# VHH binders against Ni-sirohydrochlorin a,c-diamide reductive cyclase complex, component CfbD (cfbD), part 42

Target 1, 370 residues: Ni-sirohydrochlorin a,c-diamide reductive cyclase complex, component CfbD (cfbD), of Methanosarcina acetivorans (q8tjz8)
Amino acid sequence: MTQKEISIIHPRPSSIVAALYTLRDLNVDVAILHGPPGCSFKHARLLEEDGIHVVTTGLDENGFVFGGHDRLVEVINKSIELFNPKILGVVGTCASMIIGEEMHDAVLEANPDIPVIEVEVHAGYHNNTRGVLFALESALDAGIIDRKEFERQEYLLIKATEVEKRFGAASKEYLAPSRGDLKYKVAKRLIELLKEGKKGLVIMNAKKETGYMFADITLAVSEVAAALGKKENLVNMANIDPELGLPRVRQHAQYIMRDFIAHGVEIHEIIGGMDEYPIAGEKVSELIKEKYSDYDFAVITGVPHAIPMENLQHMELISITNGPRQVLPLKEMGHEHVLVEIDLHPKTLGVSEIVESEFGATLREVAKEA
Key: E = the ipSAE of ESMFold2; O = the ipSAE of OpenDDE; V2 = 0.75 times the mean of E and O plus 0.25 times the DockQ between their complexes.

## First folded at step 21 (VHH; framework vhh_brivekimig_d4)

Design z6 (from y4 with S50Q; at its last look DockQ between E and O 0.01; V2 from the best seeds 0.00; counts 0 for: pae O 14.7 > 2, placed apart)
Fold by ESMFold2, look of step 21:
Structure z6 (fold): chain B 370 residues (1-370), chain A 123 residues (1-123)
Amino acid sequence: as target 1 above (370 residues)
Amino acid sequence: EVQLVESGGGVVQPGGSLRLSCAASGFTFSSYGMEWVRQAPGKGPEWVSQISGSGDTTLYADSVKGRFTISRDNSKNTLYLQMNSLRPEDTALYYCARGTGYYSGKTPRFDYSSQGTLVTVSS
């Protein structure tokens, strides 16, 4: 039976959208939406720019209208012909009439030579967690991930939900968006800290592909510190373990570390995988207590609210998020400066290398004036 | 003047091994990340492996992970690629490249490369 969830009145992704992003993380090449042509259209377009083809059985490429079974068989065959995918996803829409046996029978008839992940998202689900879990269960059944990875992903999903309820978008019934503090002013303060010889932590705790932009902040801070002769005052931490996560998540970590290496930036502490943002803060807190308790400030990017405050409360905190609704919770937690990278998602679509951030660009510009 | 000179290519049977070397001069070797790139006949460049300036961090393409080992000797200004369990698919021109050392996502990942040494894996 359904358990009551607290009601969150500001927008959240649907179960279908959550399933599609999970399929993207699993490195699915083509996702077929089995249902009406308009379902999730805006998100389908964004995902396509992010490297996954999203098509629907609501459109008949051969100019004929078939029943659900025959249409799905036709779309499967056409998708293989057009895109030559290595992994195919089939997602049932929210309509209760779309039954898994109908969908499975069509997949069996098409009999593709590649793995197929079948996700059945039924009407009545109010929590996007169900979409993620269904996609992961199907990937396990298809042999795309093993049991160990499935259980790890399930655990991380629980921890991500806890973080959002306690400190994030789900922490209040309503959170107003904010643009945060003025980037120029915070950049001047950061340069001042470096000039004063203060010791700083640069902590990237990014959620998956968002790291392509947040990593630029690590680059910018390192470059400005080097120009001031203060590079040795910084310790870089990042959740970019290339061996942890679903295939696309591991790929993001690999590309970001590749770019750090190419640009001569060392990451002194690997704090987890790019899907471990909900729990990497525990490692950060332990490291600070054991090795870095004498540091003066921290630049925290990505999901700063997942970092426990216990060992940060004596530091001046400069925190950068991509969630405009995260500004108030971060300020209430004690983060002194909070910045927002509003354009992160458009700029990180389909990328395979670090992308310049607004704060990174601002910091570089202000440093020329110093 | 930055100079990268590679050696160690040749012909080997499937399952065999080769070690490639890349001698560096004209820059502070230990300050730069280095990588190996290969290009099979008629195909585009494929990144193979990368190593940080200190040598402490290494990355590998999935196609070579577990079979190839990148290393460096900063006292000799030399980069290495140990290639084990070679397959016909590994046949390519192999060259080393230097990371740019620039801080920006707009900067190419490498700025100098060697001419390349041919590795041929055939029965």
Scores: ipSAE 0.249, ipTM 0.698, lowest interface PAE 5.0, mean pLDDT 84
Fold by OpenDDE, look of step 21:
Structure z6 (fold): chain B 370 residues (1-370), chain A 123 residues (1-123)
Amino acid sequence: as target 1 above (370 residues)
Amino acid sequence: EVQLVESGGGVVQPGGSLRLSCAASGFTFSSYGMEWVRQAPGKGPEWVSQISGSGDTTLYADSVKGRFTISRDNSKNTLYLQMNSLRPEDTALYYCARGTGYYSGKTPRFDYSSQGTLVTVSS
């Protein structure tokens, strides 16, 4: 039964953007957008804040007619000169696609003495994961990643897609954005649970750099529990395996782990890498069955909808996501409390330490009154 | 048509050395990363090593790291694998492969259609 692909009508990240972020994860120093100067501007600027140089060939109407080959060669050379990158990314756009020139020809002509990850992509793909795949495949071809990692990433990508289609933003034709439940109210409830001596799981299942803010929630919950003399009532889980993922992803995990340690927070269970958010729930489920079946509530941050509900049904769930469109799906899944950290992603780009969350701050403040 | 022809395989004793070669034709050799893959009897393909188009970046499987060296001569359209300190577990049919179109938005594929060269490590 060909599952009728739902026509999603709300905006989603483009394949171009997906490619760019993948290049970032690969620690590309310079990414060249072969297209108009405004293409993916917002994301490009965000990525710059995250330490990657993003430049554009500045294709215009003339370029559309006469080609962009020479300009790309120039920009490649200039980028090398300016930034001395170890790895160079070249990303196509809708414009480059329309022009129909082979981007590779320009790379050949420029003949950089560094690996080049070429991603011929446009924003017209139905599946934005194509950008990721193309980037990874190109990286593999360029010898930047090994086959094992490629296969791993491919698998995770498939799983991520499955999660999003089933429980995420791709699960419906249209999902209205929501800010979720009031943070103050949920904070009070959490404190109440702790005061009652309830046992809780604090589960961070975060996607890459978003973990910097979600980790604050883990901190805050721990701090509050400690203040109440209930620290032992909590088990912390986090997908922060520093050995898994592309270079930047591993780095995030390392930094977050560092900060947890610095704050005296113990992570009792490592449930995967920061790129394994789609499958971390499998580990969580196993752990619950094995060790934590008697726990009363769970605070789940990051990608809560990736955690299977089968082993969570008996718990009161407090979920924190960065996606306003994820509120309804989570509620439908049975998550009683759903919070949204607004603009979390932009706030975690370019950071190397845990960033205070609104809910964390709220929780800390409410606890002062308790 | 893309053609890859492996050579240099043979029978060696444990601790011995072999150098494999892969002659490439039908494409711009220097434009593609290349890799070695091996398949032992009864086992699936195992990635061994890969090298960037320029040759500046090399990667190795943990199982061969420190023992094998991948290199290439773009002027000769040839890929090499120097295998030192060979072990019985290195016994396999060795294939060279290339990337087949990652740059054009095509479905990324590696070409493993070569005949391979047999490496047997036995006492």
Scores: ipSAE 0.000, ipTM 0.255, lowest interface PAE 14.7, mean pLDDT 89
ESMFold2 (binder alone), look of step 21: mean pLDDT 80; pTM 0.793

## First folded at step 22 (VHH; framework vhh_brivekimig_d4)

Design n1 (from w3 with S103D Y107T; at its last look DockQ between E and O 0.02; V2 from the best seeds 0.00; counts 0 for: pae O 4.3 > 2, placed apart)
Fold by OpenDDE, look of step 22:
Structure n1 (fold): chain B 370 residues (1-370), chain A 123 residues (1-123)
Amino acid sequence: as target 1 above (370 residues)
Amino acid sequence: EVQLVESGGGVVQPGGSLRLSCAASGFTFSSYGMEWVRQAPGKGPEWVSSISGSGDTTLYADSVKGRFTISRDNSKNTLYLQMNSLRPEDTALYYCARGTGYDYGKTPRFDYSSQGTLVTVSS
């Protein structure tokens, strides 16, 4: 696949944030941002809700000139005192990078008795996946993950990048955000398909914690189908293998599976881990070819654009994403119905159970009238 | 077309050993968990063992734990079951199966299975 290098002018998540989320996935207890107090503030606050303490050295004008070594040492010690972490993360920023801070020297001076993941990162990378990679490399060096997992993660990052460049937010110079199609209209259509006795695939290809809300769509579709006596018309697929991924990622899969079971929803096909959203589509395509080629429609949640279209072309597609900028690419790919769950990501941070989605709720309500 | 062909069954004395093989074709072998299931005469199917696609995770029924070892060679598209310390109660038709669902919770779920190979443990 020839990837065109383009200059993207819409904003994207920073590598600093990516590093922080990776630390979270590694079950880091405390992450120290070595930078200004406002750096990544919003995401830092959100991550706190997800169980990781995020603190800052609060570099200011004086720090910019004279350095922040002593302050970093102080914050390391204070963090240990306050939170008694098992693993500590230290994350650089644009400020620390520009002023040439040697974060490792501060870590050495502080000399914590716990593993420290040092991430030399800034927000100036073209690809935000660099933040993930740097965090993982450091984790490997610290002995937090083994080589096998590192290589697996690295591979997935490459694949994720490919997907985003080809079909995602990195696929065009500019993608205008869209709220997608009206949820109640799409709900009505889905119900019509079910009433007509059409066979459908419900495919969850979710990225990490976002699965908690996307899973609700799987629930809702199942509930509605059951109410119509058409439950057997559906096959559920989900990337919720609990054995794959970093510790937190595996936990998400476990909890989601738990909830599916609790609701009596069977997942007929496990299509990968919750970090394998870039490649889960390969298995989906194979499964369709083998067993589900005669199905009429598919509800795809999470990262629909990662699913190859080769075996989906004949199906009516209902896709739900959390990315407003993903609407146009999905439409161009041939997805007839594209919905957006707004603010899905913030709503799924810190949760441990399935969270009701707007589309799920809509579908349930529309079904009452059907 | 998905195909699973097992081999290695036979008659063995109590305490003996056998190694079963299952050749897979028609799908990306490494992408799927695999299972062994057995059915004794007059009994229903019994789950024996599961292995993840990568081979990193293995599960065993309590009845075979410590005696049987499941493994796979993804380069050869082959699943194995090493059976040691065989007992008369292990007598059954053994099937290899392609896992589909929750492969790691001791609940076997599969969509394709082999025709089976007979293992007879008798003195």
Scores: ipSAE 0.035, ipTM 0.525, lowest interface PAE 4.3, mean pLDDT 91
Fold by ESMFold2, look of step 22:
Structure n1 (fold): chain B 370 residues (1-370), chain A 123 residues (1-123)
Amino acid sequence: as target 1 above (370 residues)
Amino acid sequence: EVQLVESGGGVVQPGGSLRLSCAASGFTFSSYGMEWVRQAPGKGPEWVSSISGSGDTTLYADSVKGRFTISRDNSKNTLYLQMNSLRPEDTALYYCARGTGYDYGKTPRFDYSSQGTLVTVSS
């Protein structure tokens, strides 16, 4: 079955949307959407909350059919005047390969004195990975990333696709959404484990900015364990290497690590960068085999289905995801408790510090009553 | 009572160096992460650097990485910031801050700060 046939039943972001989030990760200051004014409006608003100026050329029907070269040149020049960007992005936003060819010529005519990332993609023609790859290829051509980083990103994209196909939302033809297990019940169980003196792993394997919320669970578990005199029974693992990833991804890791330091939470094992969630699980599995095989439970946040089960199957697993359709696959893998952080993405865009999670808040409240 | 008292500010020419100190009292210093924050005239606070309670983990804002070094001496309850290759844009009031720690109440990330010492890089 082709990738298109597998995806037709589950919602997937467009290639244009994927390109926009890649431009965000590259710290693009202004993203120009070249095409009709209604394309991608919802995502433009979200990116503006993330500190990126998103503008459109606003082509009418004639401009769309016959091209918008002069309009794009005008918008490029105005955007530079208004926003003084350090990096400019230009993205094709509708189904037209003709607009893409005129896009490069317009950038050459405007001749801005800053790097420009050009993404020649439109919705409906390619899977979302094509939009990411086009943005990265253009960044490579502009000298914003080197070939080593491009190849690393390409590899991670392939591995992320494999994880979702095997264990994630793309693992079945249809997966119903679920809110997961009751947070109050799971919080009580976690506190019981700590009171009984059980040894636990707290593993954050978060995708990029989602880490701002999942890190709160690491904080909450550490705070409760400390209040119970059990902090020494925990080992924290996290994919927050601040030297790995595209610029915005490194910034997320930097801020989350800063906040862990401020709250006195030690991360005993760094398992990768915040874009390495598809492969960090192998490091986790090796660490458990070598150093932590005698641990009793694990709290796994972010992308828990990317962690191999071979060295976890003897532990009681408390797993927190932001994907309502991940609940059944995680249960089938053997995760006893599965929780969902439903509003994660709107709450984590545009932030620069750890934000409270629903489970973290629940755990703290239950701990007061314990 | 928690007290943080900083010193070492002054006027220096571009390319020069300064070392800031922050003396801590009223708490178990080694149990808390610490940070330096600066505030330039007319601007909001800017995080500069952080160090874990043990001193084993350090972290820097990109604007100062490679030029500034945070350190601590837990036997003397003192936090330091070595500032090298100073630039005019480093001009700011610099203060130290104590992380909130395990004290159940994570916001904000720090709970006590010093008054600040002025660093001026000019000429």
Scores: ipSAE 0.680, ipTM 0.898, lowest interface PAE 1.3, mean pLDDT 85
ESMFold2 (binder alone), look of step 22: mean pLDDT 80; pTM 0.792

Design n2 (at its last look DockQ between E and O 0.03; V2 from the best seeds 0.00; counts 0 for: pae O 3.7 > 2, placed apart)
Fold by OpenDDE, look of step 22:
Structure n2 (fold): chain B 370 residues (1-370), chain A 124 residues (1-124)
Amino acid sequence: as target 1 above (370 residues)
Amino acid sequence: EVQLVESGGGVVQPGGSLRLSCAASGFTFSSYGMEWVRQAPGKGPEWVSSISGSGDTTLYADSVKGRFTISRDNSKNTLYLQMNSLRPEDTALYYCARGTGYDYSGKTPRFDYSSQGTLVTVSS
């Protein structure tokens, strides 16, 4: 289905940042931004907390005029010396693109004895998925991933784009941010549903590391249900297949599964990998049709708007997202309760275990009074 | 309706080989991991092997590791189990099952639908 192109006027993540995160997912040790020192600063710092060193060539006005070749060579060598990386990433910027930098020449001159993923990217792309694609293409060329995985990733990117255009942040020219519904109110409603003996699906469809916090919601719902003697009323689904995705993505799934097990929470249905959030809904729909058509409500965390509504229409939906701009689209889709975990993404970078969510905490607290 | 039909069981001498097949229908085969489970006479069910939806990942019980090979053909909606170096202790009803997740231990795959079973007898 071809969606009409619209002019989106709210800010979106850049392709440069997308490339950096992809390098992280590939377990790149050091990523060099060939550009001004402030380029992607915030995300660079966040990524450092997630185990990847991000350095910059620090291109300035002089570099803009005379080029940054020598500086890039220098930074490559310095990075190798400082960090002894197994894999090195070199990422372009708007500056390097505009001045016509040949980053490959610098890499050749530096001649590192390790694989280098060169990503020629800038922030001027309409779709930030380009940054992901370029990084993956380069990784393929470098032999870091195989063709099969590349094609899989490419397919997922296409699907992700479709989801965002149809139901996500790219679905309107402007989406105002919202904090969504009041968490304590929704918590009370959820508890009421459980007390009434209603059957519920708890569906985690999370994007990569964000799963660490969304998983807490799964835990909290299970805990509350257990306290009410209604644990059997719930079916847990999660996109935490540990065998799917880039290395870091698989790792997240493994850790989350570990923690579920540690807390005595069973995942009844694995609905995909943590990079398959765009298509996990297909499996969810199939499962509902086969086994869960008589369920009354669903708690959906992560990317709720990727779940087709066809088999959810009869359910009371409680959706939790990390995107404030996703509230309106979800409401329009028919999700009755929409909650937002604010700053979820920064809070889940660098972690290796489930992180308490605000809604989870709220739910636990409200349950004490019930 | 989900259906799983196994075939290929029979009698084989110790050290021999058999290949089991499981034909799947009623669901998107490639979207699900698949399992082989066996049950020996007088014993409970034992997990044998698992394979991911894509076929890229395979898991084996320690008892069959190095001897059995699980595979699948998604174009044919068929699951396979190549059993080599068969032993008397491998005698059991073998079931194919659709994988869904993990049990509480995380060590045993969870499945929802299973076949009726095919008998494998290893005897001299």
Scores: ipSAE 0.029, ipTM 0.529, lowest interface PAE 3.7, mean pLDDT 91
Fold by ESMFold2, look of step 22:
Structure n2 (fold): chain B 370 residues (1-370), chain A 124 residues (1-124)
Amino acid sequence: as target 1 above (370 residues)
Amino acid sequence: EVQLVESGGGVVQPGGSLRLSCAASGFTFSSYGMEWVRQAPGKGPEWVSSISGSGDTTLYADSVKGRFTISRDNSKNTLYLQMNSLRPEDTALYYCARGTGYDYSGKTPRFDYSSQGTLVTVSS
């Protein structure tokens, strides 16, 4: 009996949503959604929790008939009056694109005395990278980023797509969600490795703000190792270069580094910026080959599937992801233990400090019992 | 008893310089990361700069990069903040704070002791 293959396209955020999150990363103060009031409402609410004002032109039936030009001019002027933004963003929606409006003409008429990032994108695109690219192109034109940064962001988008197609959520037509291995069991195993005098790598390869929670695992492992007198058996690596990335991404790296300093945790190897998770694994692989080939285990947080297995295959791997659908691919790659932090994104938006993880809390508790 | 005592505040014209000091006692100074925090009138505390226990790692808020320099002398148990090219928006109460260290526990603030603060006023 032939097993039928089910082709289901996993839900992905629209190009409009991707553009909004890019505006957040650029530290835009106000984002105007040009279209009906219900468009992208869930994500607009989340972005307001992350400190960006999201407003809408609120086109109704009359707005569709007469066009949205005058309404957009009005909302631009009102947004400046109400919020005094340093940078304004305008994102076109499916409705505004259907009626063929020229958003740029409205921005020219309003003539604000601040930079405006204009994104003409709608949900009809097959992939969401166009929303990101249009926002970045407009930021480049406005002088908010330079050409070098634009090209770096474009490159990183390509690499992130490659990682997900090869090893991630897009590697199969369907991947069932999983909660991963039991955190208590893995915590006990990690403590056993430390007690046995094993040498470990603690590798944080996190995507932007998710690092606020994954960094807690670095803290917890360091605390436990110190309590066991095994601190010097660990090498910490992290992709928290505070000079790389869009402004908000650099700010995340700064705050995480600040918190590591405050807690006395040394990061021995900085492996890239917090937007470089798709490529930081090559640096990890080189470092292991050159300096750390004799290490016994690795704790890998964030995007573990982006790290090449070439120099990890001799190690016992404890990997922590926030992607429930990532568990099976990681196990197939050879990651022996896979844990999931299921509430990571809602808990790390709008945060400016390291947030306790479930695995970090479990490690600390099990260590008290040892 | 852990004590942090700051000095060096005052009134300075825009473009001027000040050097703040923070004398530490009652603990092994070199084992702790330290930071400077400021609080402008009517605003919440704002992180300014951090330095690791060894002094090897320094970090700055964007608002002060290139103008402020954090340093420490572990032989004198003293933390410093050199403030150059001062602007009116730098006006604030400045205080130093000691990092919590390895005993984070997920519920402890990033610092456990702070000084009372010294006022820096930048005005024409």
Scores: ipSAE 0.659, ipTM 0.886, lowest interface PAE 1.6, mean pLDDT 86
ESMFold2 (binder alone), look of step 22: mean pLDDT 81; pTM 0.793

